# Designs tried in a protein design chat: VHH binders against q88v07. Part 7

Target 1, 377 residues: q88v07
Amino acid sequence: MAQSIVEAPIRVDTSRKIIHVDMDAFYASIEEREHPAYKTQPLVIAHDPRQTGGRGVVTTANYVARQFGVHSAMPAAKALELCPTAVFKTPNFPLYREVSAQIHRIFHEYTEMIEPIAFDEAYLDVTTNKKHIHSAVELAHRLQQEIWHQTHLTCSTGISYNKFIAKLASDYRKPAGVTIVLPQDAEPFLLREPIEKFRGVGKKTVPKMHDLGIKTGQDLYAQSELDLIKQFGKLGYILYRRVRGSDDRPVEYLRERKSIGKERTFGPFLQSTTEVNTHLKAIAKLVAASMQSHQRHGKTLVLKLRYGDFVTITKRRTFGEFIPNDAALFEQYAEEIFEEVVDDHFNSGIRLLGITLTGLAPLAFENLTLPLYPNDN

## First folded at step 1 (VHH)

Design q02 (framework vhh_7aqx_2)
Fold by ESMFold2-Fast, scan of step 1:
Structure q02 (fold): chain B 377 residues (1-377), chain A 125 residues (1-125)
Amino acid sequence: as target 1 above (377 residues)
Amino acid sequence: QVQLQESGGGLVQAGGSLRLSCTTSGRTFSDYAFSWFRQAPGEEREFVGAISWSGGSTDYADSVKGRFTISRDNAKNTFYLQMNSLKTEDTAVYYCAAEDYGSGSYYDLEEYDYWGQGTQVTVSS
C-alpha cells in the first residue's frame, strides 16, 4: 500500500560542502565590460530589427533596457517599440564561450568535481579540494576575487551541504554575494522561500500549487507526502524531501557524458584503407580537441564503423591507464582496431566512421588522490 | 517524460528568414536546456544552437553565428530558432532536443535525452 511507503524515514546527508556559482547578468556584463558606455544605455542583445526587416528576438537585455519592459525572447521589433533609444548589439557567442571557458579553468584550480549547468552556472563539490581550504566561505571569496581579477566580472555564490540549498542560497544576495546555509539553518531558510524557487516547480505548476494553498516552503512542509504524490506524482515525492533539506544528488562531473566522440557519414562511401585512415586522422583531431575542451581523459577507445550494407561494427579497447589526449595516438589505436575488425563487408564500402572515448574522468583526477601505499590505484 | 514537436519549417529564398518553434509537453519545462541540430542529405546530424535552462546562456555553431538566435518562452513551453540571412547550405532537417539542466557542452549528441521528429528547411537560390 502507498501508506507503508510514505512512512519511510528521510535521511539528510550534511557531510558535503557544495558551492553554486552564478555569474551576474553574464552576457550583458560581458558586453558592458567590452564597451563601458553601455552601462548607462538601454542595451538589447539582439540583431537590430531595423536591419532585419523587423525580424529576430531578444537574447537578453541589461537592467536599463528591462526598465522599459524589454525581456528575453521578446520580438526585437517589440523591444524597439518599447524602447526607441535602445542600443542593439549583435550577440558575440565566441566571446561568451571563451569567457565561460576561462571561468571554468579557474574552477579547475580548486576542484575537479564541477557540474556545469550552463555557461554562467556551475556546482562545485569542495568537500575535499586542491587548495586544502577548509572554509567553503573562504574558498568562495577566493573564487569571486580570482574571477574578478581575471575577467572583471562578478558572480554570486551559495554554499550548503547539497545542490538544492546551494542553488537557492546563490539567489539570495546578488550581485557579488556569498550566502551560506549551515545544516542547522536549512529548515528555517527553506520554509521562508517562495514555492516558485523550488526545483521542479515551473510556471505551469505554480498556479496548481497556489490553488492548493502552497505559496511558500512552510505551506509545502505542511502537506502530507501522500497528498503531494497524489497531486504531483514524482515531483511531490521529491518536493516533500527537498523542503526537509534532503537532496542526495551528487555533483555530476561525469553525469550525462559517459562518452566523448565524433563521427562522420560519407557519400560516396569509402572504398580503400587509405581513405579510411585519412578520415580517422581527421576524426581523431576533432575528438582530441573535444576531450581537451571538456577537460576529460578516458581509458577506453571505441571505433564505430558502418558498412554500405548497414552492417555496424562497434569495437572497444580498454587500457590500464588513461589515454593521453593526443590526436596521433587516437588515430593509431583507431587504425589498429579497424585493421583487426575489417572483413568482406568492406566490399560494400564504409558509410560511417566514429571515434569515441569512454571510461571518462577529469584530466587532473589522479592528482586528487595520490597513492599513500604501494597497492593504491 | 517530455515530448518535443518542431514546426515552422518550409521553403524560403536565400537571404530570407524562418522561425522554427519547438513545443514541449510534460512537466518541468524550466528544468531543461534546449538545443537545435540539423542534418543535411548524406551528412551527419550537427549542432546548431543551444540555450541553458535559465535562459542566461546560449551557444551557436560557427557556421550560423550572427545569423541564428535561440530563445525560450517558459510560459508557452516553447523554444525557438530565429534563422536570418539564410543560405542554400542551411538546407537540412532541423531537430530540437532537450537535456536535463544542460552541462554547457552542447555538441555531443549523447547528452540529449529527448528529440523531436524533425522539420524540413529548404533554402533555394
Scores: ipSAE 0.000, ipTM 0.169, lowest interface PAE 17.6, mean pLDDT 80

Design q03 (framework vhh_7aqx_2)
Fold by ESMFold2-Fast, scan of step 1:
Structure q03 (fold): chain B 377 residues (1-377), chain A 125 residues (1-125)
Amino acid sequence: as target 1 above (377 residues)
Amino acid sequence: QVQLQESGGGLVQAGGSLRLSCTTSGFTFSSYAFSWFRQAPGEEREFVGAISGSGGSTDYADSVKGRFTISRDNAKNTFYLQMNSLKTEDTAVYYCAADLSGWYSPLDESEYDYWGQGTQVTVSS
């Protein structure tokens, strides 16, 4: 055929500067900071397998423990086998979240285009940035220095023109590494990578890849697009493009908090529109206050209701502009949506009402585009 | 200040059952929404189940519907995940999370105000 069944030609957009920041052994490094004696000991952040009967997985390990072959997601019992002298420390996620928030405040000094992936990982789009730094390598070094100054923690960074390559690059040299993959270096870099490192090729997919003779990016590159789609569906479509250096996903900076809402259950169930409207007014007031407290506004209002017979309705209304954080306005929209969706199930009463705002952004951002695929909640 | 602590994790055979508990301190437990998330080795953290403020609404990931049940006991400041018909793919570190708004988010973990430290569940064949 003169034309592929998959119609879109592959476009390699190399105009962006994307940094993937990956905190070095994040949880273990925080624990080392809190208890410096751990720095010279093999520290494993996990429940102690000697106390759990051999159960558990390693959350992370410091670089001393990693020299014994200990790594994240390894069974804790295997970590103990590899490193019998390991010190096990139970994770302190509230502390890790606080430190993550501090690091994100540092990111915001450089760009608003930040996509958190985990407490210890984020993508930054620095193509244009608040410091007017043209070199992404220089900006990455500045980030490392500011993070060290403020938190006494190190990070590794990967720099490229898209998220996929930047994340791969950040894993290449740890700790405290800076790895840049320029457009001309992308294909050789990707072709040598083990298939396990291609995002989307999870533990369950690796055996199938190996059975098909796909062990590296070079093997992946050799596959036809149609065969990859046949074997792996949408993942095959994506991987065919990624091994060619194409990944047009934007840094999703509108995703830090996706929803703010309030819901309430009723006993006895609500039996009239007057009762429903009374409670929607109360919920709207709480939601408007919460929106202002969080310094957010949103483009989508979601009404959730559950009838006494357990039939649940969730209905969204999306606006072109951010909805003012006004209780009367939220009440009005919720009441309109209720009138649109209410049906004979109302005879069983209303057992739950909720109002939620989604499509959220900071109050300072008034002219942001809607996410292409907003969360359906 | 709210602190969450998981318990009840352990080693079980496929087809077995396990109940996880998450205990918190605070004066407004009944108004909080609570969720369970899990992270399997080499995978991202994923949503498992949620219960809204006052316990009126529950939701579950498709992979666990019909097998797992979330519940809460406001008198004990504790919420639970009852896991039945366990499969080897349920092996993960399980985390409890709280949203002070009383509204849970199954698709965005950044919505949650407080997190537990995690508890390991290992299901052997």
Scores: ipSAE 0.000, ipTM 0.169, lowest interface PAE 18.7, mean pLDDT 81

Design q04 (framework vhh_7aqx_2)
Fold by ESMFold2-Fast, scan of step 1:
Structure q04 (fold): chain B 377 residues (1-377), chain A 126 residues (1-126)
Amino acid sequence: as target 1 above (377 residues)
Amino acid sequence: QVQLQESGGGLVQAGGSLRLSCTTSGLTFSSYAFSWFRQAPGEEREFVGAITWSGGSTDYADSVKGRFTISRDNAKNTFYLQMNSLKTEDTAVYYCAAKPGYSLAYYTSESAYDYWGQGTQVTVSS
């Protein structure tokens, strides 16, 4: 009854020094700086649910509000229930962008190898750096000090040899923490992490992981590669490697387009498969032209649809070879995926359709044998 | 223009051995996972065995574990099913199938596979 498994060894590149910088409660901290009275009040950055009819989500909350259980992405109405005395402040994104730009100027004093993820998060490759600082811990402390002096904001940092571990480490101690995970400490660190902390394990995937007895990195490590691929596909392949400390993704300081796609919204909503196929054909032509214009081809085709009731479905199909930039081929794959995912929500009609290509590479790269470690963005 | 073609089927006595081959064309062989399925007369198609794109993992139906071995030869764009200690109940049409290694669909499900061979008959007598 037991599965027979033969596994090739996974090679781990530990030559890099990667810092993940994560600003502490970024938007709330900016608002506290602008209005110091907020520092002693439970502050929630969101549209006031009393004014929105209970709609909206928390962008962020200060540490006072977090003590009541308020967190980012929580419904604003729930935040009000947990903290009836909360001050709701509408987000000021222009100000947040300005402060983010100031922080990025500080990053550029240390390295040009900066990958921004959000206004409040970036990866820095400091393996070789402008200040010739050998210790990544010392460099992280200097970053924290300079950010404080120039902005009066704190950040938490995670340091390791790859992006995955560095990001996990930055979440380990907040606020103003510095966490380093050395190569020899990587597996013990990862084995103790909750499964929801692993990149790619989103809110919808966590219940399935728990149903399979996967609650921690240790449980994940115990799974076979084949079982993970069977249950989770490409995510399973990636997670098998991540829990072993492998992540060869570079810090993307030269910003390449990660996806190329086109989408359409419909009014009136689409009511039949014939209508859907007609519009998928049109969208496929636009995407194929855009792919050719950008001189790119991709290995993954993504179908996005939104039903009239706002239920949104996104489904991917990844190929071992680059997909030719052929509208008929994109149309065929999109139609096949649509048939696979369509359900009774179709009774409310289709209000949005989109086709996107990811896993992009220059057209100069022909179809190649997939490496053991696949292209991960 | 992707094609999978089975060979090696035929008539064999109970207790004997056969090796099935599946030759592929028009795909990047090393990026695909491969499986064998079979269909006995009057029954539904069932999973027999699978091999990952890396060749590092294999899985088998309980009815064939210890008797059948799946393997792949990337240099020849071919994968195999070595069938030992054959039983009369192994009589079926055997199909080879290919799916992208990254596909989320379960490897034991027919719907997981993008490409299929035409099938080869295996008949076990006695």
Scores: ipSAE 0.000, ipTM 0.106, lowest interface PAE 22.7, mean pLDDT 83

Design q05 (framework vhh_7aqx_2)
Fold by ESMFold2-Fast, scan of step 1:
Structure q05 (fold): chain B 377 residues (1-377), chain A 125 residues (1-125)
Amino acid sequence: as target 1 above (377 residues)
Amino acid sequence: QVQLQESGGGLVQAGGSLRLSCTTSGRTFSEYAFSWFRQAPGEEREFVGAISRSGGSTDYADSVKGRFTISRDNAKNTFYLQMNSLKTEDTAVYYCAAGDTYEYWDSYSDEYDYWGQGTQVTVSS
């Protein structure tokens, strides 16, 4: 019943400063950085269709390959047909994740209000920020400079008062562009945009839009809400609001990871405290590294164990302060908890051990409250 | 190396239930954590639920907590999304994902290495 008649005017909140950061040709740029010879070759990031029996899809392609008509989500076999000289590089998602994590560490120097939407894309709410930078344009330039300095990769940024317009703006000048759409400029900007640029208007929807005479934001704006809902359902409801500059979705930074942990299953089962402690030491090192990589600390350490008879024990210890990301401390606490909970079920052996941190916050949070910024002393 | 195939999507009345399945091919099922994401028309892809490698940890989006349950069956190389008390707002294309996410409860789509092609769920009033 959410399609009830709108009884109130559409609210346009212009108080926020939202930056959409979009890494320029991210996976291809990483691969070109690692192997500079690829910059002059048609590079397609996909499993080689000659090795997969023609299966798979293109993850991305560099500029050279795109000149042959290769694009993302295309079948890899078609990419090979269009570009027989293409170099196929299997995606290295562990490397892309590592580079993405490095970029996110840079974001966290400026704000905790970060919503990742892909390895190469994030929304940042910089309305209030850690550096007390009033100009979102200045902050965007500093992000681009720091990303280039640390990674030798470029990004394009869009700045506005909501996520929809910021994302549109980030697409306006690539590579390495900064585009700001101020509240007073939003209407002319949106009305001029081709309908294909409106998020949610996919290739299947574009022909139907064109058949209805909707080719631009101006044409979209002229449609009634009821007609758009009748023709496009929920998409029509959304587009009616978006073309009027309305998007009150927050930057969803509260979608923080709830836990960071590592578990191991054993075959054969662990039979001694010495074996348990050896594996808790190894797990603790991996968890500490993961905590530090994700720029998180936690107040609660959880030991999980499962005996050979499938009896599962989960025991937590909560601290008043965040636990330092130190493998030796995690090992110590896990071993102490193990000694507290171990019982006669140990005679069946240990099938699983896990160490998990919960009560997570970014390293910059002290007591679930934003810290003072370093430049404010 | 792992391939994902969704099934179980379709048209249901509000208040009804559906179970989505994601079957994996390859001998690496026990090495991955799994998640469900969805994308409604005009919206970005959003997190729905995740399950750790061991099955001992689960996480859900606030919009689906108490209504949706994620589970895995290692013997069948399949993981599931049980969707109860469906609302018209749950209408979306649902995607299954697999990745090296066993270190944490993953809520971000970019942390997943392998994706299914999506299955349509339509909830009518």
Scores: ipSAE 0.000, ipTM 0.263, lowest interface PAE 14.4, mean pLDDT 81

Design q06 (framework vhh_7aqx_2)
Fold by ESMFold2-Fast, scan of step 1:
Order: structure tokens, then sequence, then C-alpha cells
Structure q06 (fold): chain B 377 residues (1-377), chain A 127 residues (1-127)
């Protein structure tokens, strides 16, 4: 077995104008707007750990609370420990969604090429735009001014020729900053960045990077492509290109919800709940594996069944949080839904069963459930 | 059984208008994104227009922008292509297509991205 490995040449497309918009402390700023007294208090957006038995996670915190060391994704119990006088406010996601929608209407005045990442974060491709504004810096200032005028919220923006650099740039000056990284400035900018800032270098990868002497973009740049691929696989391939200013991913403005499911038809037809449960277990395993391979999680589980007489039932259950990609959970929910919908048509048997997940998002999209203890099973 | 069925095709004079409909059955309409493709005799099938699962996003081939509009009616499990200012070059068999959504934009322009297709409806634009 001999295979010639010829990798694609590094492509640095500098023709685009990409803006990354990042709302400043989004949920906390909305709550401060609704209740101005919170602005001078340490505000933590989370379920109160005194009411949850110490469980739960900080969604976000205002500037006052951050001075005590409180940050997003921290256990709520730890936030209370760091800031005993903190005001805990339960997240109001319907309100945050409405404000996010208002901000997206503002984006649509400038471009249709908008890729939302979260309620508070989006990429805009403004290479050609509805206002015919040639300066992306001027366009970013107009976005900030219009967002402030309509919502009384601030945002920070990063501008460059690709998504990777634009996102890094948006972190450079907060709050209400505008940072542009021109093609000639990209390499010096990336070389000074901490390795933790490179997309794909997560908390588990940072120690391995540091052990190899890779602490900054400069250290990353000095590594050979072959060594990076040997140590980190596909991530190594990507990082070698990112540190050289290459990221050819488009702004995905037609990003849509994806259904992931599996179904089976039966001959002979299933005649008992025991048979149904056996096959739902098998289908749930296939769906969980498929969800994980696609790096997606979903909020809605759909059971589809067709009786022997061709009567078809489709029943959905939507959750407030993303459902973990666990075959046992999918099986449990599918069995519960089956019990809700089964009727006298079951006398003709079951000829089809299916489980599908919808309301899909990347695994990196917020599922704010953190293990509070080592060894959560 | 999943079915997509086009209607509204026919013969029309250049400068005229037609409205194509695609009626669907056998799947949850609201969970799908929809597109129109067309194929002239002896040519490859080409993308015409797309509408997202929410109806909030549409995209069109450059050749039809400003002339064609795609829309959807979730209550009727039907989606449409309104064709205005028709040209002789618009003569083709028009196909409706459906796919599960939450794919990125580049995926919407390729035939392989679509799970379900209609049989096609002929549109002939005379000079």
Amino acid sequence: as target 1 above (377 residues)
Amino acid sequence: QVQLQESGGGLVQAGGSLRLSCTTSGFTFDDYAFSWFRQAPGEEREFVGAISWSGDSTDYADSVKGRFTISRDNAKNTFYLQMNSLKTEDTAVYYCAARPSFYYGSNLYTERAYDYWGQGTQVTVSS
C-alpha cells in the first residue's frame, strides 16, 4: 500500500471584507438596561445556587461581578463563593432572542451575508454591501451607532479578510472597540497571539501545546507542517494554515437547521411493545452515533411510526436545552412518546419506526450544563 | 412515501409571467429547505433559487435575480416560484427539490445535497 500525499497549496485570499460583531456582555447588558439598579451591583446571570442546591452554571456576569473573578461557564456555586453579595438573575432567553433578532434586522440593512454564531455573535461579509460603503471601518462604526441608537447596547467589532482573523480582532478592544487587521498586518498580529486564542486549541489541547514549547503564534509558526500533523492530526493541518493567515471558509449566510435521523421498516410487522422497544433501542444507538459523528446536538426529538394499515404518526418533543447525544436518553424519550401516541391502530402492527433530531446546532453552541463534580455518570 | 409534484408550467410569450407550485407529502414540511432547479435539453441541471426552512433567507442564480421570487406556504405544504419578465433562455424543465436544513450555503447549489425531487414541469418561452 503506497499512497502519494500531495496537500493543497496554502491559499491566502485577501479580497474579502469580513466583520465579526460581538455584543459586549450581552445578557448582563440587557438585564442592566431593563433594571438600571443592576449596573452598580454585581450581577450574575444564572439560576441562584442557593435555590438549586449548588448546581448550575453562570451564563454571564456584568463588569462589577467580573471584578470578583466571576466569569461565563463558571459553576454558579463558585460565583456565589467569590461574590457573596451577587444578585442572581435567572436568564430570560425569550427577551435575549428578541433583542438578538432586532440586532439582526440592523445587520440586514447592510448585507444579506450574515452568519450567526450565537445570540450575541455574528460574521458579516461586507465585501459588497447594500449601503455601498467601501470602508469596512466606517461600516463597523455605523453598525455600532445604529445598534446603540435602537437597543442601547454596545458591541465590539473585528475586521479582516477572513473569519479567523476577524474573530480574533473583535477581542482586541472591548467594550465598543473597532479593530482592523489588514493583509500586511496579519502575520505580525497572529505571531503575537497566545496559542489559547487559536480556534480549535481547547483547554485539553493547551497543555500538550505548552509541553511542546508552543505558547504563541510565533512558536506555532516555527513548527513544521509534518510535525503539527503528527502531533495534532487535522487540527495541526488547520493551525499551520491559520498562523499564516489562511482561512478560506465562507460566511455561511444560508445556514439552516439540519435533521439527523434513522428509520427502519419491518416485515413481519411488530406486534408488541417489547418488540417496539427493542427496535427503538437499536435505532437510538444509530442516531446517537450519527449525531456525534456530525458534531451536532438537537433540542427536538421526533418519533415517526407507521401502522400496518399505513396510518402514519409523527410526534415531536422539544426541550429547553440541547439533548445529550446519549442512546439511552433517545430510547427513553422515544418510548415515552410512543406510549403517548399509541392507539387501536397498533392492532394492525407497526411497519415503520424512526427517530430524528431537529433544532440542530454545533456542539460548541451553548449547552450550559457543566459537571459540578468529577466522576459524573 | 415522499412525493414532490410540480404544477403551473406551460407555454408563455417572452416578457410574460408564470407561477410554479411544488406540493409535498410524506415528510414534515417545516423541517425542510426547498429549491428550484432547471434543465434545458442537452445541458446540465442548474440551480435557480432556494428558500430556507424559516422562510427568512432566499438565494437566486445571477441569471434570474430580480425576475424570479421563491416563497413557501407551510399551511399548504407547498412552495412556489414566481417567474416574471421571462426570456427564451428560461425555457427548461423545472424541478422542485427538498433537503433537511441546517446545511451551509455552498451545499444548496449542488444536486447531491437534495434528498427528494419532483418529476419536473416544462416551461417554454416563445419569442
Scores: ipSAE 0.000, ipTM 0.133, lowest interface PAE 18.2, mean pLDDT 83

Design q07 (framework vhh_7aqx_2)
Fold by ESMFold2-Fast, scan of step 1:
Structure q07 (fold): chain B 377 residues (1-377), chain A 125 residues (1-125)
Amino acid sequence: as target 1 above (377 residues)
Amino acid sequence: QVQLQESGGGLVQAGGSLRLSCTTSGRTFSTYTFSWFRQAPGEEREFVGAISWSGGITDYADSVKGRFTISRDNAKNTFYLQMNSLKTEDTAVYYCAADFTPYGGSWYEAEYDYWGQGTQVTVSS
């Protein structure tokens, strides 16, 4: 637990069960599956530089090719230099897409809250799931078994209560590993991690971090919030929270409907806080009904207002858990946000008010009142 | 690092019972699989049993099925091997092990990165 001088005390939402699934050497493993002879050969997934006039980059390489120093994003000509016996295989993206789709069909047997990152990576929110499996570890194991059975491919998984820790955990043990970071283990896990593993700390930022004595999560944790913001701006703000185990980003599984909201325009313009609150109450009722009719709940409430002079303000508030579809709660939060953002433009009156929910999830996937991970003997 | 410490070994007569404990300390993360292995002098280390973190998956060597039960208490960071109907052939140093496996209940020693120091179990007739 940390106190923030910028915001209220940093609260760590541990209510979620998030799995990051990362397919092991995905493209190379598919090619090895299709042609088992490749398993003992240095396989490089790239256009052959001897045929492209030295152009192109390595998409990926199998274990054998990596022993020669071949890696992803390396120029294909350099890969040939390091490994003259390399077998070059042109990427078969249609096949990789089809295998990825097969794996996603397996994911959909467990949850609809799936955020694809790439063909070989996804976040799954399994807090509540179609199989009613309360242990995320058991669910991850079942996913690995089913993926292996159906595709003959392995995956590594990371399990935690947020996306940041889950992805970090999935990179810890490969291939075919399962790494779980429980809420009580998050701080020691993060404090031991090298700084370059913290997302957002890229090649240009690592030297600056090291120059400031920040080499690990422990060094990062020791920094003040203000010093991190002064040195790194928004990244500093984010890293201060990440090293304390805080990451409230939802698993973004909706592509069609990203928001549900209602707004009203006024003539005459609203001139008082009492009038604003009266209309926010009415709008909140409409939004709550709309959320319920669409069978969705959301983690972020957005207030939109437009002043009489056409200046438009939008302000968001994200919660660690889904907001109940309760008009009184939406009204309360919208009124609080209004008080935070209102300024001298209010003298022009309010010509538009809106309340919108984002970070949407199916209502059927409500958080159960259960421990994040059940205790079994 | 994960540190493992066994306890509960000792001398017992054939037909008796013992419960071994393995306590995890200095933890950074929870592992998926915890296992018990045993080794008699001059013999190779053999698998005894394994348990997933949730306790939902358990595996046992055929030689101990029905006699031994593996269990876990996550609140105490401890897992157990309850040994009943002990035989002289069960005499060995018992090791607890922790690591990740692609499937529940790995019986292969090479898949485990973390090991306890071992506890001696001697069964006399």
Scores: ipSAE 0.000, ipTM 0.157, lowest interface PAE 19.8, mean pLDDT 81

Design q08 (framework vhh_7aqx_2)
Fold by ESMFold2-Fast, scan of step 1:
Structure q08 (fold): chain B 377 residues (1-377), chain A 129 residues (1-129)
Amino acid sequence: as target 1 above (377 residues)
Amino acid sequence: QVQLQESGGGLVQAGGSLRLSCTTSGRTFSNYAFSWFRQAPGEEREFVGAISSSGGSTDYADSVKGRFTISRDNAKNTFYLQMNSLKTEDTAVYYCAASEIGVLYSDTPSYYGSEYDYWGQGTQVTVSS
């Protein structure tokens, strides 16, 4: 058990060609296409806060509405305050899904290495591609042209050797831009970027970054690895590497089953630990049978519970070895986790329990410890 | 803020060579990334090649790779497209473009109506069989 992750050398793999495709104002652009009158109106894609009692968040807004300060994930009530004349349009997710599927069919003409991250965003690994196009810039232009001709929608693209820089690059020139950041240009590009644009730095993390004097990639770069880890944990470790142009995450195009689990909803709600344990035992038997049926074993067991007041807890436990597909073991671990997480919300009862296995591999894969690093003895 | 002036276009026999120049005037040549685009009659504008603000990175369309070379001369405020082994399908109006951001990038103007930082007026290249 060595704690050497902080002292590991930073590896920068520049061999890949990754394109991040980002549809320009996707939902709003679809709605403007369907109803051209919206193009000159402040359009906010959200449930009308006047009809929801002030609840809900903005899915997106067109350029006209954005001039009033309206943006995605903003409370719909605040959007109405900023733009009293806003037209609110309820999201049409079935339509957005259909358009997204059409765009993905275009992607599949170029590569099978596609990782969708939202209806309007995907990573494509085009290092080796179906059209044998070596210039990623040329490939990106062909994608934009084909998307425009088939959907009458625009997209912005970012190209680099990893997912992190490609995503940043796609935000740089909108609408309909192609931005390529080659290895030699990566560091100066990253140093000038606002900290808010670093993927992993969410809305809640930005104030803490600013309080520490971290407003740009340059400020982030100047921080020590240890200080970033102390302040931000795993995120600090990741950001120290990302600002140096390192991101070894693959484009995840394989749609394998990532989890196997079972859950139950209760009426009446469970009121005692004895009732909880009885149902965890039953769920564990179903999960063990399902694991065996799928010829899989897993390294992580996840307990999900929802209290009668709708408070939901999800707690995982990861093992160094694959957990045998034994109902008694799943029951034991789930009960241990329940004891760890149970709190005063239990007074409202339990309305849902679930057990899930993740970190899955075929049963043919044995518990085998392989040296991943040089011998440190 | 910057003006782009192209030169070097003309008529060339297939297999010949031609060098296009794009001279910039304005504030700071060394802060710009530069690209070349071309548009053949009845076709849309396509990317040809690009050079980063540092000059350390270049990219080319597959159709021209190995035949065309982009370069820059900061002392002359000029960047170039050296075109070798010209083919009849290289016949097009060639445009130079500049980006204020100092990053290698290109835009797709003709379909999307996007405004770009700076563009030249275009220069005709005709390759005869």
Scores: ipSAE 0.000, ipTM 0.486, lowest interface PAE 10.4, mean pLDDT 82

